# VHH binders against q9y6x5: the designs that were tried, part 202

Target 1, 379 residues: q9y6x5
Amino acid sequence: LPPKLLLVSFDGFRADYLKNYEFPHLQNFIKEGVLVEHVKNVFITKTFPNHYSIVTGLYEESHGIVANSMYDAVTKKHFSDSNDKDPFWWNEAVPIWVTNQLQENRSSAAAMWPGTDVPIHDTISSYFMNYNSSVSFEERLNNITMWLNNSNPPVTFATLYWEEPDASGHKYGPEDKENMSRVLKKIDDLIGDLVQRLKMLGLWENLNVIITSDHGMTQCSQDRLINLDSCIDHSYYTLIDLSPVAAILPKINRTEVYNKLKNCSPHMNVYLKEDIPNRFYYQHNDRIQPIILVADEGWTIVLNESSQKLGDHGYDNSLPSMHPFLAAHGPAFHKGYKHSTINIVDIYPMMCHILGLKPHPNNGTFGHTKCLLVDQWCI

## First folded at step 10 (VHH)

Design uc19 (framework vhh_8dlx_2)
Fold by ESMFold2-Fast, scan of step 10:
Structure uc19 (fold): chain B 379 residues (1-379), chain A 121 residues (1-121)
Amino acid sequence: as target 1 above (379 residues)
Amino acid sequence: EVQLVESGGGVVQPGRSLRLSCAASGFTFSKYAMHWVRQAPGKGLEWIGNIYHSGSTYYNPSLKSLVTISRDDSTNTLYLQMNSLRAEDTAIYYCARDYWGEARTSFFDYWGKGTLVTVSS
């Protein structure tokens, strides 16, 4: 009977939402499982980078998905279409579904987790759905549960991705209690549907389920804008990514571009690539541009226009507003245990342990997650 | 000032084709993904499809055989070609700009005012 794991992500689920709103279904899940109250994600705190860090255990500079929009200086390739299927962007790491399929005679299944519809190291998830935002959570869940139950070789690792509460977090901002209450209640209902479906299919008692997210959300405002056009003319640089981390590729001398930018706003830090703080682990990759601008929490970088975003993410990963949570249930996990904090890169070696896989070299520390697991000695 | 202006709506006979345009100004159009969204009378918003800066198009599966989205970056214009129009295609049609830097979550930071399409005999 091989161990099975379902990894679920609700995009942009800020950890503090758990304290400010009621989640009856999620609380029932946690009561018989574990909760990690804060997960410290990787910089930059964006969707693609952090989703790939969860499944590789690597910092962005090591796995190569360094932003949602990227430029590779060596090959001169651009990544700015989120449905780009070029394996080049994903091949700097080996995600867990690839390891699962190659080390063991097992299958993987995926409902839209970033990277699962791309052949990585000539291996694509055994079962997958091409990304399409219009596909309902119910349809994604129906496919995942069918594959978990009716596959040969057996599906032992499955992923399920959902775009909320990120979309609503951007539209309304995390401080809009009325709209966020409605959105988060719907998510809690989806968690209830997930648990009920697994119980009805006889999967619940033998399946390990992790519910987590890639990042949080912070409140933005029309009163907190940094107009990049007031700092520097467009003719001096190529813009690779804009906000809240701007990736600048100079068309003239790098020092001249840096000098035009460095004192333009008190709410933006400007770094030459080699001066990016070591704690970000965001320097050693050709896809990281020569100049990086990092806006302060809640500030938006714009090009001579207003911004309608009331919430955003991508900011400094030390900010609690950028942190998601992790909840888990299943035979591998203790019941009723609460843990304060882990790093997002720690999830990968924990998942490898649960599945009996040898992890690829990674930046996670297995010791950080030991107290969550029934087969480990917790100090 | 960012502006999106839809045009080409009007009264159309069932079974006919119609092409809508969206004229964009005030931003670097070629760098943004663009969407078409519609709202039928008394109903919610329905996503039609999008086109990335690369030219790649993605459609609502229920509408894929009936619509084509294209763009002309030299004229900053987005197009929606609709074929075999039905009474249920009667709606206000909006073009919307996708916010830069979002991978999986579409946030439409600017919308046009819409153009009304009425499919009637």
Scores: ipSAE 0.375, ipTM 0.698, lowest interface PAE 3.1, mean pLDDT 92

Design uc2 (framework vhh_8dlx_2)
Fold by ESMFold2-Fast, scan of step 10:
Structure uc2 (fold): chain B 379 residues (1-379), chain A 121 residues (1-121)
Amino acid sequence: as target 1 above (379 residues)
Amino acid sequence: EVQLVESGGGVVQPGRSLRLSCAASGFTFSRYYMHWVRQAPGKGLEWIGNIYHSGSTYYNPSLKSLVTISRDDSTNTLYLQMNSLRAEDTAIYYCARDYWGEARTSFFDYWGKGTLVTVSS
């Protein structure tokens, strides 16, 4: 029987939550599987960029989803969470479900993973759900498990996406122990439901399951605001994205805009595109704007107003608060093994190996994940 | 204080047209993407479309031929033009301000109290 893999994302699940809250169902999953304690995500540490990096193994400058809000100056197209279905934005890379369908004559299934309801290089996931936040976790899981059992060619790669704990992380902030405890307990119960459903349907023993996330969350405050309007008049530029990474398209000389911004706040770094630190791998794409502003952890860039966010992400990917974890269980994985860290781009070549697919050129290093796998030499 | 106030709703006959307005205050309207959303009785929220600060518009494919979104930055007003109204267009219509840089958890950081449109003969 061909290997099968289910990739599950809980949006905004900070790695540190595992140490500060109780997860009985997730801990039972890990006990018979593997845990990577920190996954170093790509910059910027946002939802669409990191979800696409997981399934392509590429940095954002290479796969083209460089932010949740983008503008392409050549085509004059806009991208946001409400209009993410134009293939133009996704076509700079080949995600794993496309590779799965084209190399092996296998099927893919998707419950709302970013990009899966879009034809990419004229190929859409064999089975998919159009994004709708109102659809329950249970309905998404029901569709995925139905497709895993009842498809020809067989579904060998499936994805499942859930919006929490990101929504609650923004609303309450990660330091609100009372509210976050309630939210995270509910997520742990959903993980329990997932495992029970797979066991009841006879899928559990032969299915590889990865549970991961795209980023973490850090505490914000009304005492940590950077008012962009105090630095520069809005008539001098077009704002493409705001916080915590601002994307600035100048309407006047770029150097003049840069000089007005450069010393505006001690809690914000201002970069000309060419000066963005190499370690971010965030420079070589037309969708990256001429000037990028990067707020320090926990600081929010605003337009002469307060912020409603008590938690946020998008910050420097070296920050542990921005890191998710990865847990996995199944025939490909060791049992009871803990690993300290991998890069989020390493997930793609590992998944290709599990599925027997030849990966497209990517930024991941297979050696970083080999110790997780039963068929690999670890020493 | 950010405020969005919808107006122009009411009772209209099937097949007629209606234009809704949203008056914005408390922020620099021209710098934000704006959205229209509706909720029919007993149903969930349905996204209608958005308009960027540039004037570029994107619509729900199910509604694209029936609606037009426009903005007047000189008066801080957002508009929704609806044509060929049907009984199923009966809903509360909301305007909403885009939420910068967020995906999958919220499209909007502020929205109005809504205006009721009832389509009946």
Scores: ipSAE 0.628, ipTM 0.830, lowest interface PAE 1.5, mean pLDDT 93

Design uc20 (framework vhh_8dlx_2)
Fold by ESMFold2-Fast, scan of step 10:
Structure uc20 (fold): chain B 379 residues (1-379), chain A 121 residues (1-121)
Amino acid sequence: as target 1 above (379 residues)
Amino acid sequence: EVQLVESGGGVVQPGRSLRLSCAASGFTFSRFAMHWVRQAPGKGLEWIGNIYHSGSTYYNPSLKSLVTISRDDSTNTLYLQMNSLRAEDTAIYYCARDYWGEARTSFFDYWGKGTLVTVSS
């Protein structure tokens, strides 16, 4: 009866990986579906911000998850991966699973997508798993498919999140062809398992499936470090986030802190909040700190020490290395269609259309995704 | 050189308390959030809790009231106080430094090598 959608994220899947490695299972998926070669994500190009932009259609300044590490000066609350369960941080937007549950008598299911284990506007995903990195992809998939088949009211929106290739991208760097080849082959095998499971359960022909990611990855090096402690004494500010976007809360006059930072490194841009480039859409939120430092691609900001990261993300969203892809298959999508680029905020209104939901006001443009859909006029 | 060294582990009887320490060196300890994580034999990593540079603490709800995390910035030391120890608390306990802006990778900036706690009578 109602249309169904499964949204799958492989964290840190750089779009260019599709051209440099073989993905037999993903290519079979794309052959009978659609591929968007580049998704222009939101700034900053980090996990929590971009995952929340996918499901809200909003820039980070609008949905409030402006970084993976945040501080609210009024409430004195901290946000990070280990303490992300406070609804305070997530309540500035309404994610699609909440809309799905509130507009129709429908259920949502979630295997570890950021925010799905948090009550947002007093609504938590109907079925969910508390985040635990030790839970296998197979167990996440088993729960999602069980919920898609055995729920009343029916699960019409489901999400599935996987941490790779981001973890390996950080550890080895995207230029390590030997290790990245091994990791990406495993991901392709997981995509094969996903398709096979859906076929065996009779879900494949009537389910819309989107496979995407939140950001890419770029190569870092011990030769590309910016020592922040060489720029300014740490007693002058509180550090809220470090690299590659540093969030600075001054303890003294803001202009004095800015003047100590502004010419410290040729590989870092220093912005007063009001001077952050408009194209970033990263100004209009109290969680964005008074001074923001943005490192150039592949440069790491450090505190008088080395970095263990060989790959990183968070950089300028105009960089192709920061872009993920989007592939989709199902009754809503054309077969064998390739599209160049969409904005990550465009995914939300497209998903609302597929599910028959009225989207909340958002920054996406439905027209950008029309060519992907069978029920739309493209040309 | 960043180093984290856990200590205070050993064999303890059920129902007793134990305090673990983590000695930090090679960085300005007071600027970083710090974590405690454990791994029981044959199981995955279990997050215990963290403490921010501000002193704010956050805990795994399953362990709330059984553990307390504290820090002494003057001695660069992180502490884990454990009360009412049970056989299921047998694990290698790690301290880890929070790297700003990481999510979902299980990637802490630096880890200690761990200290073994065995709860046995």
Scores: ipSAE 0.602, ipTM 0.807, lowest interface PAE 1.6, mean pLDDT 93

Design uc21 (framework vhh_8dlx_2)
Fold by ESMFold2-Fast, scan of step 10:
Structure uc21 (fold): chain B 379 residues (1-379), chain A 121 residues (1-121)
Amino acid sequence: as target 1 above (379 residues)
Amino acid sequence: EVQLVESGGGVVQPGRSLRLSCAASGFTFSRHAMHWVRQAPGKGLEWIGNIYHSGSTYYNPSLKSLVTISRDDSTNTLYLQMNSLRAEDTAIYYCARDYWGEARTSFFDYWGKGTLVTVSS
């Protein structure tokens, strides 16, 4: 029977939540599988960019989803909508479900993973749900498991996306132990439901399951605000993205805009596009704006107002608070193995290996994940 | 102080139309995506749709044929036009502000108090 893989994302699941809260269901999953304690995501540490990096193995400058809000300087198109289905934004890379469908005539299934309701290179996931935040985890799970059992050609790659704990992380902040404990307990219960459903349907023993996330969360405060309107008048630029990474499109000379911004706050770094640190791999794409502002961890860029966000993400990807984890179980994975760190771009070539797919050129390194896999020598 | 104030609710007969308004103040309305959300008695929250700063609109597929969302940035007002109302549309309707640069409507940072719409025989 062909190998099968279910990739599950809980948006905004910070890695150290695993050490600060109890997860009995997730812990049982890990006990018989593998855990990667930290996944170093790509910059910027936002939902769409990192979800697309997981399934392409590419840095954001290479796959083209460079933020949740974007402007393309060549075509003059704007993207600021989580429901935007224009393939233009997604066509700079080939995600794994497209490769899965085009090699070996296999099917893919998707419950709301970013990009799966969009035709990419004229290929849409064989089975998919249009994004709708009102659809329960149970309904998403029921559709995925139905498609895994009742498809021809067989569904060999399936994805499942859930919005928590990101929404609550923003609302309460990751340091609110009372509220976050309640939210994370519900997520652990959903993991229990997932495992139980797969067992009841006879899928559990032969299905590879990866549970991961796109980023973490850091604590913000009303005491840590950067008022952009005190730095520069809004008539001098078009704002493409605001916080914690501001994307500035100048309406006047770029150097004049840069000079107004560069020393405005000690808690914000201001970069001309060509001066963005090489370690970010965030430079070589027309959707990256001429000036980028990067706030320090826990600082929020605002437009002459307060912020109600007590938690946020998007910050420097070297920060442990921005890192998610990866847990996996199934016939491809060792049992009871713990690994310290991988790069988020390493997930793609690992998944291609598990599915027997030839990966497209990518920024991941298969060697970083081989110790997780039973068919590899770890040396 | 950021405020969202819904208006236009009330009792309406089945099959009729109703337009709801949301008056926004205390922030630069034209820079934010805005949402309509409803809650029927004894039910959970149901997302109706949104409108981005660009004017692009997206709707819950179950409601798309029945609703239209629009905005007037000159008056800082968000609108929800509802047509062919049925008893099942009885709910409190909320206006909500999206935060800049968030995907997947993961967080609404401000909500109005809601306006009640009752569709009665």
Scores: ipSAE 0.328, ipTM 0.673, lowest interface PAE 3.3, mean pLDDT 91

Design uc22 (framework vhh_8dlx_2)
Fold by ESMFold2-Fast, scan of step 10:
Structure uc22 (fold): chain B 379 residues (1-379), chain A 121 residues (1-121)
Amino acid sequence: as target 1 above (379 residues)
Amino acid sequence: EVQLVESGGGVVQPGRSLRLSCAASGFTFSRYAMHWVRQAPGKGLEWIGNIYESGSTYYNPSLKSLVTISRDDSTNTLYLQMNSLRAEDTAIYYCARDYWGEARTSFFDYWGKGTLVTVSS
């Protein structure tokens, strides 16, 4: 029987939520599986970049999804959540479902993971759902489990994506314990439903399941705003992305725009593209704009208006508030093992190993995840 | 205070054309991508299309031949031109401001209250 893997993402699930709230279903999952307490994501700490890094093992500059909002000056194409189906944006890497389908008689299934409803290198997930936020977790789960149990060639790689707790994290902020407690309890119940469904269908014992997320969340405030319009007149540049990482395309000389921005706020770093810190691995791609502004944690860049966000992400990937976790269960994983930290790019080569796939060149290190796996020696 | 106000809805006969407007205020309209979204009775939200600050437009493939989105930055107005209207186009039509750099939780940070279009013979 070929090995099977289900990869589940709860968008915006900050690692520290596990210490501040009760998750009885997730704790039962972890008790018989593994937990990585912190996953160091890639910069910028946003949804599309990090979801694509999980399935490619690449930094954003290498896989080409460098933000949730992008512009290509050569082709004059724009990218955002509403028009994310153009293969142009996704073709700089090969995600794991494409490689899985190119192996001997294997299928992939997807319930709304970013990129899975797009033909990438002329290959789309064998079974997929077009993105629609109104589709329930239950319907996504029903489709994934049906495809895992009733497909030929067999589905060996499946993905499941859910928008919470990110939506509520933005609306309430991560420090709103009352509202976040309600939201996180609902997510834990969904995890319970997932496990119960897999058990009832006879899938649980032979399926590897990874539960993870793309980023965390930090508290924002109306007292922590950077008004970009007080720094520079909007006629001097085109704004490609705003907050907390602003992507600036100058309409005048780049040095002149940089000089207007560089000392405007003590809570924002201003970088010429070539001066972006090497540790971000965020420089070598044409979709990265000539000037990048990076706000300090909890600060929001605005255009002469207030912000509705009480929580946000996108900040420096060294910040623990930006880190998700990873939990896993199944025949490939140890039982009751806790690990402190891995890099988000390490997930891809680990998944390739579990599925018996040869990974494409990537930025992950298999050695970082080997302690999670039963067929590997830890030291 | 950011405001979006749709207008131009009403009863229209099948096969006719209709132009909807959205008046924007409280922000620098010319710097934002803008969207049109609709909701038919008993159905979910359906994205129609968007227009970037550059004037570049992207449409739902199912609707591309039937609609045109345009903007007038001098009057802070977004437009939706609809042609060859069918009974299935009966819906509340919303304009929405693009949510800078946010994905999957919400496409939009501000919505209008909508304008009803009823296609009836």
Scores: ipSAE 0.556, ipTM 0.798, lowest interface PAE 1.9, mean pLDDT 92

Design uc23 (framework vhh_8dlx_2)
Fold by ESMFold2-Fast, scan of step 10:
Structure uc23 (fold): chain B 379 residues (1-379), chain A 121 residues (1-121)
Amino acid sequence: as target 1 above (379 residues)
Amino acid sequence: EVQLVESGGGVVQPGRSLRLSCAASGFTFSRYAMHWVRQAPGKGLEWIGNIYDSGSTYYNPSLKSLVTISRDDSTNTLYLQMNSLRAEDTAIYYCARDYWGEARTSFFDYWGKGTLVTVSS
């Protein structure tokens, strides 16, 4: 019987929510499993980039999903949440479900993880759901557990994605304790439902389960706006992405655009592509535009208007507010172990090890996660 | 402030063509990708397509041969041209502004009130 892994993402689950709110079901999961308190995600700290980094072990410049909004100047193609199904955007890396299907002749299953409804290197997840935000967590869970229980070849890798608490984090902001406590309690109940369903179906004892997220959330305000139109006339550039990381494609001389932007606001940094800090690992890809603007935490870049966002993400990946957590349970994992920090790119080689797959070259370090695993020498 | 107003709906016969318009105000229209979405009676929302500031268009594959999206940035107007209308195209049609850099929480940050298209004899 090959090892099995279910990877679950709750979008926008900031790590410190675990300390500020009660999660009885998640805490019971952790008591008999492992917790990584902070996962240092990749820059930019956005949904599609970080979800793809989890399943490829690569920085965004290497896997090619460098933002939620992208433009390719050669092909003149645009990428966004509404048109994310072109394989062109996803083909710069090999995600774990493709490796799982090709190396060991096993099946993969997916309930809406970004990229799983797209054929990548001519391979699509064996079982998948097309993205639809209206589909309940219960329906996603029902499909995943059906596929895990009776597939040939066996489903050994499964993914499950849920949009909260990200949607509510944007709407209310992470400092709205009343609304966030309600949202997070519902998520904890969904985790309880997940565990109960796996136990009732006889899957719990032999299934490895990872619960994680792609990024955190920080508080925004109408008092912290950067009006880009006050810096530069919009006729001088094409805007590819706006906030909190603006992607600028100049229509005139790049240096002239840079000089108009460079000192416009004390609350954003302006970089020519070659001057983007090395620590971001956000430079070596054609989809990264010639100039990027990076807003300071809690600041929103706007186009001569207000912002509805009370919470946002995409900021510097060194900020603790941008970090998710990772919890895991199953035969591969220790019981009752806490670890401080790993990099989000470290998840991929750990998952490959659990599944017995040879990882593609990646930016993760297996040594960072080995203390979580029972079959590794750590202590 | 931000306002999107759809127009051009009404009762049309099967097999005919119809062009819908969306008048935008309160923002710099030329800087945003714009979308068309519809909702048939008793059904969920169906994305029709979008158009970027560059003029590049993307369509729901089920509708690609039947619709054309265009824009006039000088008049802040978005258009949806529909051809070979069928009874199943009966729906409220919405104009929506793209939500820059957001994924999975919403494709759009502003919507119009919609315009009803009824395809019947």
Scores: ipSAE 0.682, ipTM 0.849, lowest interface PAE 1.4, mean pLDDT 93

Design uc24 (framework vhh_8dlx_2)
Fold by ESMFold2-Fast, scan of step 10:
Structure uc24 (fold): chain B 379 residues (1-379), chain A 121 residues (1-121)
Amino acid sequence: as target 1 above (379 residues)
Amino acid sequence: EVQLVESGGGVVQPGRSLRLSCAASGFTFSRYAMHWVRQAPGKGLEWIGNIYYSGSTYYNPSLKSLVTISRDDSTNTLYLQMNSLRAEDTAIYYCARDYWGEARTSFFDYWGKGTLVTVSS
């Protein structure tokens, strides 16, 4: 029987939520599985970039999804949440579902993981749902479990994506304990439903399940705003992305735009592309704009007509508030093991190992996840 | 005060063409990508297409041959040209302003109130 893996993402699930709220169903999952307390994601700490890093094992500069909003000056193409179906944007890497289908002649299934409704290198997930935010978790779960149990060739890799707690984190802010408690309890109930469904269908004992997220969330405030229109007139540049990482495409000399921006706020770093810190691994891609602005944690870059978010992410990936967690259960994983930290790019080579796939060249280190696996020597 | 006001709706016969307008005010229109979205009676929202500040357009593949989106930044106006209208195109049509850098939580930060298009003989 080939090994099977279900990868589940709850968007924006900050790691320290596990310590500040009760998760009875998730804790039962962890008790008989493994927990990685912090996953250090890639910069920028945004949804599309980090979801693609999980399934490719690559930094954003290498896989090409460098932001949720992108522009390519050569082709004049735009990328955004409403316009993410062009393979051009996704073709700089090979995600695990493509490798799964091509190396082993096995099927993949997807319930709305970013990129799974796009043909990448002429290969689309064997079973997938076109993205639609109105589709319930229950319907996504019903489709995934049906495909896991009733497919030929067998589905060996499946993904399931859910928008919470990110949507509520933005709306209420992560420090709104009343609203976040309600949202997180609902997520824990959904995890309970997931486990119950897998048990009922006879899938639980032989399926590897990973529950993770792409990033965390930090509290924002009307007292922590950087008004970009106070720094520079909009006629001097095209704005490709705004906050907390602004992507600036100059309409005049790049040095002149840089000079207008560099001293505007003590709570924002201004980088020429070649001066972006090496530790971000965010420089070597044409989709990264000539000037990048990085706001300090909890600060929001705004325009004169902008609305304010109460919570946000995209900040420096060294910040614990930006880190998700990873929990896993199944025949590949130890029971009751807790690990402190891995890099988000390490998930890909671990998943390839579990599935018996040869990983494409990647930025992950298999040694970082060895202690989680029963078939590995941990020293 | 950001405002988007759709106009040009009404009753139109099948096979005819119709042009909708969206008048924008309260922000620098030329900086934003803009969208058209519709909702047929008893159905969910259907994205029609968008136009970026660069003038680049993207369409729902099922509607691409039937619609054209354009903008006039000098008058802060967004347009939707619809051709070969069918009864199934009966819907409330909304214009919406793009939300920078948001993914999977909201495509738009501001919406118009909508304009009704009824395709009937």
Scores: ipSAE 0.714, ipTM 0.865, lowest interface PAE 1.3, mean pLDDT 93

